# Ledger of designs, part 4: VH-VL binders against UPF0173 metal-dependent hydrolase Caur_2542

Target 1, 243 residues: UPF0173 metal-dependent hydrolase Caur_2542, of Chloroflexus aurantiacus (a9wi57)
Amino acid sequence: MATLGRNVTITLIGHGTFHLTTPEGRNILIDAWVDGNPVCPEPWKARVRENLAAIFVTHGHFDHIADLVDLARETGATVVCQYDMVPYLEGEGIPAAQLVGFNKGGTVTVADVRATMTTAHHSSTIYENGQIINLGTAAGYVLRFSNGFTVYHTGDTCVTMDMQIIGELYRPDLVILPIGDHFTMDPRQAAYALKLIGAKYAIPEHYGTFPILTGTPEALIEHCREFGVTTEVIALKPGESVS

## First folded at step 19 (VH-VL; from m1 with heavy chain S57E G59K)

Design p4
Fold by OpenDDE, look of step 19:
Structure p4 (fold): chain C 243 residues (1-243), chain A 122 residues (1-122), chain B 106 residues (1-106)
Amino acid sequence: as target 1 above (243 residues)
Amino acid sequence: EVQLVQSGAEVKKPGESLRISCKGSGYSFTDYYMHWVRQAPGQGLEWMGGINPSGGETKYNQKFQGRVTISADKSISTAYLQWSSLKASDTAMYYCARLGYDFRGPFYFDYWGQGTLVTVSS
Amino acid sequence: AIQLTQSPSSLSASVGDRVTITCSATQKVKWMHWYLQKPGQSPQLLIYLGSNRATGVPDRFSGSGSGTDFTLKISRVEAEDVGVYYCMQAWRYPYTFGQGTKVEIK
């Protein structure tokens, strides 16, 4: 297992949900699919609720927000999301004081994390009462911790040249990116994304949770070789952490 | 048309081993979880466990953990449920069921096999 | 495990009657489904994710509810609706079913 040595603990909860502990000891989530997540280890279903300070939401699909409202209500965690999602979440009973809505290109500071919302090429909708509800557009995040450690979570997305911009502007130490194919990048596309970004570490996500998501970390590594990418792939299993 | 076809009825004695099968057709077998549901005579439905046919990952109801094994052979689009040692209490109808999903959400049994009756008696 | 309790356990209705079946969970459930098992048949999906009718399911069937309380309604029961209705949650492992509601026609 890789050692980051940056006093930030990253745990894969499952699929596209991650748990991070900041240098200050604060817990944050990226997205929120926990209870109904078929790969989320049982102990983590309770653990994610412990001292949860914030939830950073990439987009509104069920496999990313299924537990968002409940977790927010239970923990009082600040929900960070695209501004378009705020009215919906208020309607679902999350207090306005818990909601931080902003938009792509913008930066907010939550739980001592400086978070910049990035673009992502994907959709952000939910189905409710027979209707598709638009919750804005899919997003990623550049999370800059107080100690200078920088994580770029691409969100659900295809590969885009915007990733090079993010790589150059923020010089992320670690990238979290999807490799499952079908709904997001396949491993080869993800490898190219890593080429563009130029980060030292990468954690693949959004694979294996559904049988249709066929991408693998092994394939990612192979395609990294194809493109001359030297990024170290950290293939976390659900419940596993890196620090 | 999606179909789940299960193996025929079984009559066994306590202590015997058994493997029953469920063959999927009309869809990509490795794109969906396959699960098993039990129904004892005159009783309700009981979830036993399931498998991801693509990689072979399984999830079990703790009630049946260690007593049954769920497996799959994706080359022939077939899922299996097996016992190493049957008990009389295993007498039941066993259903395989595909765990479906769509843009609305996941994890509902949208297609069921016709059932396999397993009778275990001395 | 999440326990699901249906009410009633059985009912007898006349053709054309309105039928209501409830399902109560011991904890919050996001994904609740309803199945019908007709006599001598395999279960079949009726309602998925609380309120969505499965393909081929008549519009006289409807599902509603959230949290711990869910309801299946048949606006005008027909003879072919005879069977045992089950609610099921797929929110937490182990997946669990209600005990069933037997619906008969007078």
Scores: ipSAE 0.914, ipTM 0.949, lowest interface PAE 0.5, mean pLDDT 97
Fold by ESMFold2, look of step 20:
Structure p4 (fold): chain C 243 residues (1-243), chain A 122 residues (1-122), chain B 106 residues (1-106)
Amino acid sequence: as target 1 above (243 residues)
Amino acid sequence: EVQLVQSGAEVKKPGESLRISCKGSGYSFTDYYMHWVRQAPGQGLEWMGGINPSGGETKYNQKFQGRVTISADKSISTAYLQWSSLKASDTAMYYCARLGYDFRGPFYFDYWGQGTLVTVSS
Amino acid sequence: AIQLTQSPSSLSASVGDRVTITCSATQKVKWMHWYLQKPGQSPQLLIYLGSNRATGVPDRFSGSGSGTDFTLKISRVEAEDVGVYYCMQAWRYPYTFGQGTKVEIK
């Protein structure tokens, strides 16, 4: 098990949903597939609700927002998302005061986190009442904590040269990125993304939840060797933490 | 197009072992979970558990935990339900069912096998 | 475990009747699914993810509801609609079915 030693705790809830405790003791989620998530451990379904300050949303697909409205209403957490998602979420019953909408390239501060929205190359829609609702474009986040620790969560995406720009501008310590193939990067593409970004640590996500998502952390590690990438891969099981 | 074909009816005595099968065709077998559902005579439907055939991970209804084993052989696109020691109370129809999803969301049983009747009597 | 209770437990309908079956859950679920088991057959999917009709299911079938209360409607029942209807949730483990609603056609 790796040790970060930066007073940040990162827990894989399951699939693409992560719980983080910040250096100042604040709890945040990235995405919100919890109650309906087949790989989320039962104890964590209750725990994600405890003192939840914020939920950062990468995009509007069901496997990332299925529990978002319920969690936001139950906890009072601030929902941080792409601008076009705000009217939809307000219409679903999240109070306007809880919604922080912004767009790619912008930076907001929520709790003790400076969050910059980045590009991600993926669709962002939800199907509801016979209609496909556009929820803007998919996004990633650079999360800068009060002690300088920096996490780049790529969101669902292919590999892109923009990742090199993000690596150079923000120098993330840790990257969270998909490896599942089919809908996102496969392990080989993700290893190349790590080459472009240049972080010390990586946590793979978005694999195995649906059987078609066949990428594995072992394959990621193998392809990191292929490309000479020295990033340390921290493969978390659902419910497992690193700090 | 998608078909789930189960093994034939079984008549067994208490204490005997049994493995029944469900072969999937018309789709990529390893792309979907496969689940088992029980229906005792004259009764409703009861979820038993399922398997991710890609990696072999299983999940059981606690009611059946330790009573059955769910497995799969992806090389022949086949899932299995197995008892090491049958009881008379295991008399039921057993269905395999594919756990489906699409862009609208997960999860639902979209295709079902024809059922395997297991009769356990002394 | 999330228990699902259907109402009514049985009914007898004439061809052309409107039929309503309800399903009440002990906890919130995101989506309810509905299955029909015709006499001597395997269950078949009718409605999934709340309101979507499965392939080949005629438009006289509709599903609605949210939270803990869900409804299946048949706008004009036909003779072929005989069987046992089940609601089902796969939102949280363990997956559960309602106890069933037997529909007979007079």
Scores: ipSAE 0.732, ipTM 0.898, lowest interface PAE 1.6, mean pLDDT 94

## First folded at step 22 (VH-VL; from p4 with heavy chain D31E)

Design r4
Fold by OpenDDE, look of step 22:
Structure r4 (fold): chain C 243 residues (1-243), chain A 122 residues (1-122), chain B 106 residues (1-106)
Amino acid sequence: as target 1 above (243 residues)
Amino acid sequence: EVQLVQSGAEVKKPGESLRISCKGSGYSFTEYYMHWVRQAPGQGLEWMGGINPSGGETKYNQKFQGRVTISADKSISTAYLQWSSLKASDTAMYYCARLGYDFRGPFYFDYWGQGTLVTVSS
Amino acid sequence: AIQLTQSPSSLSASVGDRVTITCSATQKVKWMHWYLQKPGQSPQLLIYLGSNRATGVPDRFSGSGSGTDFTLKISRVEAEDVGVYYCMQAWRYPYTFGQGTKVEIK
């Protein structure tokens, strides 16, 4: 397993949910699908709730926010999200004081992480009470830790030239990106995304959780070769960590 | 037409091993989870677990963890449920069921097998 | 585990009657489904995600509810509707079923 050497621990919880520990020892989540996540290891259902400081929400699809309200209420964690989602989350019972709503291009500091919301080409809706509720648009995050370590989580998205801008502007050390196809990039598209971004490390996500998500880390690596991408792919299994 | 066809009824003794099967047809077998649900005589339905036939990943009800094994052979579009050592309490009807997909929530059983009756008695 | 309690456990109706079955969960669920198991048959999907009729399901069947309380209604029960109805949640593991509601026709 790769060693980052940056005193930030990244753990795949499952599908699109990640747990990170900051240099200060604070725990944060990216998205929140835990209890009903078919690939989430049983021990992590409790662990994600321990000293949780913040949850960064990429978008409103069920496979990313199914446990958001419960986790936020149970832990008191700050929920960071696109502003469009704030009224919905308040209605679901998250206190306003726990909600940090901002928008793409903006930057907030939460749990000692400087987080910039990025664009993602995807949708953000939830089905409830017989209706599709719009929760804004899909987003990603550039997370800058206090020690200079920078993680770019693309969110659910297709490949876009905006990724080159992010690569040049923020120089991320590590990228988290989907490769599952059907609902997001396939491995070849993801490889091209990595070409544009130019990060040293990449963690693929959003594959294998549903049988229809056929992308594989192996395919990603192969297509990286195709495009001359030298990024090191770190294929984490649920419950596995890199630091 | 989607069909799930299960193996025939079984009569076994306690301590014996058993594997029952469920063959899917009329759809892409590797694109859907296959699950098992049991029903004891005169009782309700109970979820046992499921498998992703593509990669073989499984999810179990903890009640049955370690007592049963769910597997699949995608080359013949078949899922399996097996016991290494049956108990009398394993007497039940066993159903395989496919999890359907929906963008609003993917997890519901849209198709069911005809059931396999397993009788375990001394 | 999320427990589901149906009410009533059994009922007897006349053809044409309105039938109401409720399902109460111990905690909030987002994905509730209903199945019908006719006598001597496998369960079949009736309603998925609270209010959506499965393919081939007559419009006399309807589902509603949210949170912890869900309801299945048959506007005009027919003889072919005899069987045991089950609610099921797939929101959290383990997936769980209600105890069932047996519907008979007088």
Scores: ipSAE 0.851, ipTM 0.927, lowest interface PAE 0.7, mean pLDDT 96
Fold by ESMFold2, look of step 24:
Structure r4 (fold): chain C 243 residues (1-243), chain A 122 residues (1-122), chain B 106 residues (1-106)
Amino acid sequence: as target 1 above (243 residues)
Amino acid sequence: EVQLVQSGAEVKKPGESLRISCKGSGYSFTEYYMHWVRQAPGQGLEWMGGINPSGGETKYNQKFQGRVTISADKSISTAYLQWSSLKASDTAMYYCARLGYDFRGPFYFDYWGQGTLVTVSS
Amino acid sequence: AIQLTQSPSSLSASVGDRVTITCSATQKVKWMHWYLQKPGQSPQLLIYLGSNRATGVPDRFSGSGSGTDFTLKISRVEAEDVGVYYCMQAWRYPYTFGQGTKVEIK
């Protein structure tokens, strides 16, 4: 298993949900599919709730927010999301004081993390009570920790040239990106995304949870060789951590 | 049209091995989990476990872990439930069921096989 | 494991009656599903993800509830509705079914 050596612990909870412990010892989630997540290990369902400071939300699909309202209400964690998602979450019972809404290009500081919202090219809706509810647009995040370690979480997306701009502006140390195909980048597209971004490390996500998501870390590694990409792929299993 | 067709009824003795099958058609077999559900005589439904037929990953109800093996042959769109050594208590109807999902959410058994009756008696 | 308890365990109804079946979970469940097993048949999906009717299921069937308490309603029972009704959760492993509610038509 690789060592980051930067006082950040990154754990794959499952699918697209990640738990991070920051250099100052703060706990955050990226997205919130936990209790109902078929690949989430049982001990981590309780563990994600422990001293949870913030939840960063990439978009409103069920596989990213199914547990969001419950987690936020139970833990008191700050929910960081696209501005237009705020009214929906407030209506679901999350106190306004817990909600930090902003938009692409903006930066907020929550816990010891500076978070910049980036583009992602994906839909963002939820189906509830016979209605399709628009929850804004999909997003990614550049997370800058107090010690300078920088994580780029692309969110669900195709490969896009915007990733080159993000790589140049923020020089992320580590990228978290989907490889599952069908709804997001396949492994070949993701390898090209890593070429555009230029990070030292990558953690693949959003594969295998549904059988239609056929991408694999092995295929990602092979396509990185195809494009001359030297990014080290860290393939976490659900419940595994790197630090 | 989605169809799950199971192998025929079996009469076995305790200690014998058995493999029953479930063939899926009318859909892409590797795009859905396949699960097994047991119904003992006069009893309700009990989930046994399932498989991702694409990669072969399995998940078992702890009650059946070590008692059965779930497998699949994606080249012929077929899932299997196997016992290495049957017990009389294994007498039951066994259903395969496809684990469905769509844009509304996961997970639910959307299609079921016709059932395979397994009778284990000395 | 999340245990599901249905009530009643059996009932006898006349054509045109309203029927209500409840399902109580020992832990919170986001979505409940309902199945009908007609005599001599395999189970069939009736209601999924709380309130969605499966293909071909008439609108006299409805599902509702949240948290730990869920209901299935049949607004006007018909003779073809005979069988055993099961609630089911696939929210957390292990997946579990209720014990069943046998519905007989007089």
Scores: ipSAE 0.729, ipTM 0.903, lowest interface PAE 1.6, mean pLDDT 95

